# VHH binders against Bifunctional chorismate mutase/prephenate dehydratase (pheA): the designs that were tried, part 13

Target 1, 371 residues: Bifunctional chorismate mutase/prephenate dehydratase (pheA), of Buchnera aphidicola subsp. Baizongia pistaciae (q89ae5)
Amino acid sequence: MTLKNALLAFRNAINILDKNLINLLAKRKQLSLNIAHTKVKNNYPVRDIEREQMLLKNLTILGEKHFLNKKYIESLFSIILEDSVLTQKKWIKKYNLNKYKLEKISFLGSFGSYSHLAAQKYAKKHSKILTDKIYKNFSDVITSVEQQQSTYAILPIENQSSGLIIEVYKLLQKTPLFIIGNIYIHANHCLLAKKYTPILKIQKIYSHIQPFKQCSKFISLFPNWKLSNTTSTSEAIQHVAKENDNTIAALGNESYGELNKLEVIAKNISNKRNNITQFIILAQKKTYITNKKTHLKTIILISKKNENCEKIIRNILHKNKITLLKLKYYVTSKVLLEKIFFIEIENIYCIKHILKQFTIEIKCIKILGCF
Key: E = the ipSAE of ESMFold2; O = the ipSAE of OpenDDE; V2 = 0.75 times the mean of E and O plus 0.25 times the DockQ between their complexes.

## First folded at step 4 (VHH; framework vhh_7d4b_2)

Design V3 (from V1 with N59Y; at its last look DockQ between E and O 0.12; V2 from the best seeds 0.00; counts 0 for: pae E 4.8 > 2, placed apart)
Fold by ESMFold2, look of step 4:
Structure V3 (fold): chain B 371 residues (1-371), chain A 121 residues (1-121)
Amino acid sequence: as target 1 above (371 residues)
Amino acid sequence: QVQLVESGGGVVQPGRSLRLSCAASGFTFSDYSMGWYRQAPGKQRELVASISSSGDYTYYADSVKGRFTISRDNSKNTMYLQMNSLKPEDTAVYYCARGYSYGDEYYMDVWGQGTQVTVSS
């Protein structure tokens, strides 16, 4: 045998082993996909940190029995395990998209708006993956769900500084859609900057002129800051995220800052501390209730000309021991004394009886949702 | 045809008053929130005041609080801005806008052409 021939023989043997290694990795990946399918069916989480750590420990012990370096085995199987987790996550995401028609959620707003945040919060609360559809008016948002172009709509109904969003209540009178939930969003500005930016190193703040004025008390604490106007808070956030500069920050929405990988340096910095917006979720079907739950919410719209309608509503609720969570109205005709009442109640198990009592004493009632 | 037309601008001395009007046509005026915006030379357009569809809720920028008053007459499809105690800093083109506003989010989808307000000696 020559040295050249012996080397070729070893290289050929290695090539055969490498093919076998690839085959084993492929088989392991297929088992990971089978595991992902099982996890979807049983609602188990993808990641099991304790199992992963135990597996690595056992593999390093086994590797050392075969004279393989511990650090080498840890590195190798860490890569394999992370690939397995990512493969399972990707498969589950694709499986959910393929199994169900792509669900869409419609709202009025922009990327990073509080309507967008409310949509994200709803999706997270209900473990859903939803595609955002943004419209220029509330009517189109509602129509998109009525025509089944989207599954859900999110609309604001009240803000503490702006009151009732009358435009939405007028649409609620006409739509056959149901309210299936609500979301509360705090409309506060945040100071946003790149990761690890000390507040005392900040020299220049970007935002639209309105947030600068709405946060003027906080800004006055830092008289050396230069303020630079942008056409929108979204532009300010994007600018700060793009620059490699740890002396700049933006005023804007926390959610849009997070999407642009910015860190919240200060929260709740608006001159008014409390500006809550209530959003509702509309869909074509009521939520099904499998187990009886305490504290159901029912939202009712009542159109009535009676000048004492509020007293009648309160009497019915008191007689039935029902908690009144919200009562609001707006006037549709001062001459005809016509009002439209929006009420939110909390009740247990007897909604049909209460609705019958409402219809006996109050005409023109519409149930908007129960959830 | 959806349209907003501003009027009432002009040149005035500091300390005097002007009243701006915004006439709306081509849509149901009472369904919308309305706002007044202004843009000074070299500055970005800013919200001056806004008013809810019912007229019950108003917002004012801090720079104009106590001096400016926004109102609306839904029977005449008109919004107004009463500007008292005018300062040179109030010099700008004033725009009427229609849309939806709640909290600190403003979604204006129709704009007027603007009217010039100049406060100088």
Scores: ipSAE 0.208, ipTM 0.640, lowest interface PAE 4.8, mean pLDDT 80
Fold by OpenDDE, look of step 4:
Structure V3 (fold): chain B 371 residues (1-371), chain A 121 residues (1-121)
Amino acid sequence: as target 1 above (371 residues)
Amino acid sequence: QVQLVESGGGVVQPGRSLRLSCAASGFTFSDYSMGWYRQAPGKQRELVASISSSGDYTYYADSVKGRFTISRDNSKNTMYLQMNSLKPEDTAVYYCARGYSYGDEYYMDVWGQGTQVTVSS
């Protein structure tokens, strides 16, 4: 075979491969449209950055196995993924899904986390399609909204088991953002396994260290179970889903189990049954405190150094005939007797006057929102 | 101010041991889970080990299981990482972190400055 013929043959082969690549891309695009349709129907976020990153990571690993350059693969599939996102967005616009507003929401967490679920719940409640922006810390979550990179931030503020999340409160003292809503999520741990797995056949369970602790009573009922630690409940669930093993299970939330085609083997397996996490939604939009008696609640943050601070706060509210809905506090310093109070009140038409009654021992007083 | 300060890092030969310490201040140490992370050059930060607030539960990365031991002394506001049978692959900056959980979520919110551990022949 002459060199020329060989080259021609190779070129032809490449042309065939290129055609195949185009066909594959076309199929992928079709699937992206299907995904868009599914997401819209179920009010799922259009974009999950964490998922995309994981996907890219896996693809780069696969590429390396085939001796393809990591950056090349990353670049290529980044383009493909972006096209997918654009395709989905375009489709949503074309079908005049005017019922849904595309908005970005920032949060700390992983896909399938309670933060993620809270975001989804919020989206559904307000007929929104969210683009998820995942950050590594609460500060960045808030900053993303402050910088108008995201429209909303969702942050946990309290869990019935673990208490107040002090880091969030510290950030709330400083941020110009407002609380515009809240979401409650039941943190109910479930035992999740492949379909038709009898609980007695389980030999090993996967979970993060915390859920193991939180479900210790339930787990103690099965002393023969081997416990395997993972970095997250999501990872545990994914692991069980990927394995072809009917003797393993994961601790996690039901929703993410379902997404991974796992079945709930046992529900409500937490030591504490009413494990609720309260999330707040932050945005730049100022909530107008109207002078009108509204059914709106006002949230106030007060930082004070005094042992009797709660009593003082309650007295002030009572004196002013303000209905107290909720009062929670966190001790920030036992030595200094410093506390941060999170207060929910109703029907405040004279909030400025009330705030002036809080004198010199208050380090900080701030209206966080009215909604 | 909440602070974490790592110590105990250094240069050691393979097979040797090091003990890292993390001194915590500015918060109630016993209320928080703690963890050790490490970051090698050109690699992502990874969890090495974590310990519950009470110390009753521990987690280890597969790469360090059987070699590393995480512990804490709440009376001293200090967390430790005993590293035995060190390998060149263990070379990294080691970071102490404070964590918390709500529901089934667990996050680290405070980090130390890190301490260098180098394992080389």
Scores: ipSAE 0.212, ipTM 0.646, lowest interface PAE 1.7, mean pLDDT 84
ESMFold2 (binder alone), look of step 4: mean pLDDT 87; pTM 0.880

Design V4 (from V1 with S101T M108F; at its last look DockQ between E and O 0.30; V2 from the best seeds 0.00; counts 0 for: pae E 3.3 > 2)
Fold by ESMFold2-Fast, scan of step 5:
Structure V4 (fold): chain B 371 residues (1-371), chain A 121 residues (1-121)
Amino acid sequence: as target 1 above (371 residues)
Amino acid sequence: QVQLVESGGGVVQPGRSLRLSCAASGFTFSDYSMGWYRQAPGKQRELVASISSSGDYTNYADSVKGRFTISRDNSKNTMYLQMNSLKPEDTAVYYCARGYTYGDEYYFDVWGQGTQVTVSS
């Protein structure tokens, strides 16, 4: 046997052993993944320091019996244990990401609309990551949640300058969805134009009819301005953004102006800072009760001819010492004197008993939500 | 199936009146806000007036305030625009629209074909 042939034989033997070591490491990694499955199911932490220390001690003792250096075995298995922990953490992270898919919120409008701002405010308030879904009518917004295409719907129900949004109230009568929260949006109008547009160079402004009225005092400072109506403030902003004209501006919201690369030329130009739109959030499930039950509210719809329903409601609340937070109604038939009532009441620990009393006294009642 | 049909347009002299009608079909009329828009040649389409689903809330462009009156009859599925003291500047094609109004947001999803109003001597 030549020296070269002896080296080749020993090298081949080492190659076989190394292949076996790789196979054993692969099997150990698979067991680590099986352990990860068990830990997720039982909410156990991935790392167990006491177990790891005892394992290393036992392995170094076993290694010494085979004449292997203690520091060598400690170093090797420390690396193996770290890879095991990292493998388990990576698998658990991927499992959680696959289980917690992006939730969707549906609304009527465009990006930068008050509905969009309300959706963003809701997401931030509840620390949620939500994907926006835009629809052309309120019925489609609600249907998207009913059909589980969206997790949440956000809809306006009242504006201080436009009153009740009756279309939404009629949809609330029919939908099985629950109100789980509300959001208030204040209309803060800005004058928006292309960058480097001097205010004195502006000749024409675009907006919806309402912002022109709501900013009339500011606009009166510029009597030579021509006013042009658009179907929405968002459309006005889009129009100004696409035109190559530095003599035009839009009235609308600052955030949508920024999205369209417009500059804010003037802020706080509204006659009043209190034009508020109330939005509701709808979902498949009722909101859960927080630790502050006495600060929660219950929302009820009542559909009936006006046969002293308001008096009955007020009497029930008075007898049970419950605060009425809001009572609104609209007339569905002037001939039949039929009204639909929207009622917000303060929650108390016996709210279920009070709701049953309402159902007995007023037959056409629907509980919309508790939050 | 969903349709809006305008009528009542025509040629009138300054200072006279016209009443426009918008007949709705194929949807529950009483569930929607309605509006009147107009467009003159070479100009952008502008909102003239809007009315809430109940009829209790109305909005008007400053140029027509005090002269025009929007109304609706939910039993007849019809919206009206009473135009008084007409001016040459009111000359335009008038469009009926179905949508939603809240605050300064107005979303139209259905439009009529339009009716011509000409104010000339």
Scores: ipSAE 0.240, ipTM 0.642, lowest interface PAE 4.3, mean pLDDT 81
Fold by OpenDDE, look of step 4:
Structure V4 (fold): chain B 371 residues (1-371), chain A 121 residues (1-121)
Amino acid sequence: as target 1 above (371 residues)
Amino acid sequence: QVQLVESGGGVVQPGRSLRLSCAASGFTFSDYSMGWYRQAPGKQRELVASISSSGDYTNYADSVKGRFTISRDNSKNTMYLQMNSLKPEDTAVYYCARGYTYGDEYYFDVWGQGTQVTVSS
């Protein structure tokens, strides 16, 4: 075979491969559209950065196995992934423009976290498609909205087991953002395993340390189970989902189990059944306190230095015929007897007048929202 | 600047005790949950113990339960880990962490540099 013929043969072979690559990319694009459709139906975010990073990592490893340069593979698949995201966004915009609004939501946590679930629930309730922005602390979550990087922030404010989340309340005192809604999430732990896994065949369970503690009574029924700690409930679920092992299970929430194609083997396995976390949604949008009697809830934050502060607050509300829905407080200083109150009230048409009644002993009074 | 500084690590024989301290600065210590993590060679970082902002709630890994005690002094901006009945398997770099805890969710955003604990005969 002449050198020329050999070159031609190789070139032809490359051309065939290039065609195949195009076909594969086309198929991938089609799948991305299917994913978009599925995501819209289920109100899932279009973009998951963590997933994308993981995918890229795995692809680079695979590339290395085939002696392909890591940067080359990263670059190539970054382009492919971006195209996928764009395709999905375009499709969503075209077909669901009137039904769904693409908005960014910031929260502390990971995929499958309670914050994530709360965000999803909020999205569903308000016909939104959310792009998740994950942060490491509550301050950054709020700042992201203040800086218009995200439209919404979701933060926990209370858990029935652990109480008030003081860190968030402190941030609420300072932020110019408004509470525009709330979401309640039940932290119901389930035992999750692959489909058709008998509970008696389970040998090892994965979970974060907290769910193990919270489900200790249930776990005690199975003394032969090995317990393995993970960094999160999500990780535990993912691990079980990835493994081809029908003898392992994870503790976690049902929703995330379902997302990972796990089956609920046991439900309501927590020692305490009513573990509810209340989340609030923050945004820049000013809630108009209308002078009209509305069924809207107004949330007020009051900081006061007095042992009888609660009584004073209640008396003022009563005197003004304001319906108190909720009153919670935390002590900021035991020495100074300083408390911060979180107050939910109904039908406030004269909020300014009421606020003036709170005189000199109040350090801070702030309307957090009306919704 | 937010900082966590661990101290108290060292080399001890099995069965002995060690007390770790974590000094916090740059933030309101009493507002945050805190925790201890450890990482042994070749292993993943794991939660050892956590404590709520007030100190009213504590959590322990099963492997250290009954042997380790986490505590805090908010007046001193310091968290402690009393480690009793130490075992070779407790050998690791121990890290102090600031975090957020609610329900079954645990998040940590600030870490110390770590202190080495070695348990060997």
Scores: ipSAE 0.367, ipTM 0.745, lowest interface PAE 1.5, mean pLDDT 85
Fold by ESMFold2, look of step 4:
Order: sequence, then structure tokens, then C-alpha cells
Structure V4 (fold): chain B 371 residues (1-371), chain A 121 residues (1-121)
Amino acid sequence: as target 1 above (371 residues)
Amino acid sequence: QVQLVESGGGVVQPGRSLRLSCAASGFTFSDYSMGWYRQAPGKQRELVASISSSGDYTNYADSVKGRFTISRDNSKNTMYLQMNSLKPEDTAVYYCARGYTYGDEYYFDVWGQGTQVTVSS
């Protein structure tokens, strides 16, 4: 046997072992899919850090018994565990696409509008896949859910610059639908790129035509930039996030950029600054009380005819040690001193008692949501 | 039958004033934001001014700030545009619109037929 023949024999043996290693990794990946199935049925989170740490500890101990370096085993199985998490996330996303294909979310706007961005943020936050249904007015948006043509409606209720969106509040008074969530959207756009992208290295900007118009002042500072229109800011952000290219950037909202792990290179670059819009999500009535959490947000509408309404509301909440998160109102009649109040409170465990006190002191109370 | 009818347009000399009115019918006027748009020959329709349903929030195009004033009277179902210090570049067909405005977003679903405003020397 020659030295070269011995080397060839060892290489062949290694090739056989490598094939076995790949087969075991494939089998492990298939089991990760079975775990994802179990997690989605029980609403468990995809990542369980305590489980991962325990698994790494056990594997390190086992590896040491077989004369394998501790740091080597930790590094190797950290990569394997991260792949397992990514595999489970991908499967759950695909599963939700199939399961919730018929669920629809209704809103006023267009693709790329603040309502559209809010719908996308809600869907991602709650691991839902929703079909967008766009309407021309808020009444039709609400009616679509009342008639069960859509599952969810999303509507703006307050904008930092323009205040309360009274039109929506008036519809909330009449609808039997319940508020099941809140989403906040920054109206300002940001320049977004992969980490460590110097602004002077950027050559091409991706976005929808609307953000290009809304940020025209900032863009004019860099006349050599090439602007590439996309069908949505979401597509622009995803494209930049996917590419290994430090010469491209996206123009879009900060919240969606952060979800896609992009760095904010510049913010507050819209011609109009610091404009946050609060959106609510409406659905068919659900129970507003749950024992799964100790604290919930409850939103109440109050109509009152006297000038002491706000003081009465604050006194009732203070006496019952209920946290007032938000109190807003608008005037319906200055002659009759009539106001409509919208309040957000916490600590709903005493809500029946508080509603009785409101009813004694104040008329026309409606619970809009509990979430 | 939802309807918006503009009036008050005409031909005026530069520096003069006009008041446009928009009469609304077939819907609850106080439930909606309102806006004025204009379209000059060969140009896209552009927002001139908008006003919230209560009247508490107004917005103006930069080209008309300080010269134009939007207002509404919910008891008369009428919106107004007071146009002062008119310039030849204000020449356009002015349209009344119903919808929703908040922040820098505006959504209008019902339009009037328009009224011509001509500012000529």
C-alpha cells in the first residue's frame, strides 16, 4: 500500500461519512416540520430559547464524551438550531397562506396607503395571511364586515397632525362590530438599506411613486441617485433586504423596514414630518373579557350632556384604581354642551362595576372593544 | 342620489376675489370631509384645499396658502372656498369633492361637475 493509496482510501471513507451526515441532517429537518405542525395547533412560539439552550448543553456534554471540542459542538449545533427555527417559520407561513386564504381585510385607500401598510403590519404581527379588499369610503369598509364579506376592517381613528378622525368615530357609534386591536403607522418615510451602508455609496433607490413624491426635497440633495419605481414600498424593502448590495436602498416606512431587518440610514425625510396615524381593527363581536391575561385594554364610548363629564369620568376611574390610557372627545353641540368621549382603560376585571357607575352618572355607554 | 353642485365661478381680473360654494345633497354632510380640487388645461386634477367633517382641520396647497380659505356650514350642507388675490395661474375648473382626509392622505369618492374660474388681464 502506497501513501497516495492510503490517502485515497481515507478520502473515500470520509465521503461515505459525509453522505450519512447529510442524510441525518435531512431527517432532522423533516422532524422540525412535524414540530411546526404541533406548535401552530397549540399557538406556541416558534423560538424557545430555554429549550435551545438546554439542547445545546446536552449536545455539548455528549460531544465531550466522544472527544469533540466544546466550542466546535456549540458552533455546529447553533447553526443547525437556527436552520430549524427558519424551517419552522417558513412552514407556518405557508400553512397560514393555505388555511386563511379566504380571510379578508377591508380598508379605505390604495396599495401603498397608510391603511394598506397597517393591514400588512397587523397580518404579520398576528401571523395571518389576509386578502386585501379596498373600498371607497369607511361606511362600505364597515358594512363589508357586518355582512361577513370580510373578516376584518381596518380604519384610522387619530392622526398626529389632523387629530381625531371624527367620521370613523361616528361610524363606531352605530356599528355592532368590536375593536380587536391597534396598529400605529408613521406617516414619514425613511431611507432604508442593509447594515453598514454608507449613504454616499448609494446609487439606486427603490420605492413606489408616492414616497418619491413625498420625499422629493430630500432626494434632490442627491441628484446622482437613480430612482426605480416598484408596485409597492413592501416590494422595494423586500428587494433591498434580499440582495447583498450596499449600493441600493429603499424609500419606505420605518416600521416595515425594521421588520425586514434593514437599517435606517436617514429618517424624517418626508417633506412633512412626524405624522403618526393610529388604526383600529374591527371584527364581528367577540367576548371582551378573558382570564388568560391580567390586564387588557378596554375602549369605551360615552355620550354626555353636561360640562363636568371629563371630571366625572376621571373620578370614577381614579376611585376604582383603573389606569386611564387615553381620553379624547369631540363636541356634538356647543349649545347643549354635548360631547362624545372615547376612553381607553386598563384593569378590566372590575368593568361591570365601573359600567354601573358610568350609567348612573353618564348616559349612553358603549363598549367598543377589549383586547 | 348623492350630489355635489358647485357655484360661484366666473371671469375675474387678477387681484380680485371669488367665493365658490358647494351644495351637498343625498347624504349626511357632517359625516364627511370635503375638498376643493382644480384642473387647469393639460394638467392633472390637484387638491386646492380640504376640510374635516367638523371643520377643525384644514389643509391647503402651498400655491394658495394665505390667499384661499376653505370653510363649511354643516347646517346648510354647504362648503365654501374664498379665493382672494387671484392670479392667472389660478385659472382652472374647480371641483367639489366628498370623502375623507387625515394627515397627508385624502380619499374622495364623490365629485361635482365643476365650475370654471378664469383669471385674465
Scores: ipSAE 0.400, ipTM 0.780, lowest interface PAE 3.3, mean pLDDT 81
ESMFold2 (binder alone), look of step 4: mean pLDDT 87; pTM 0.866

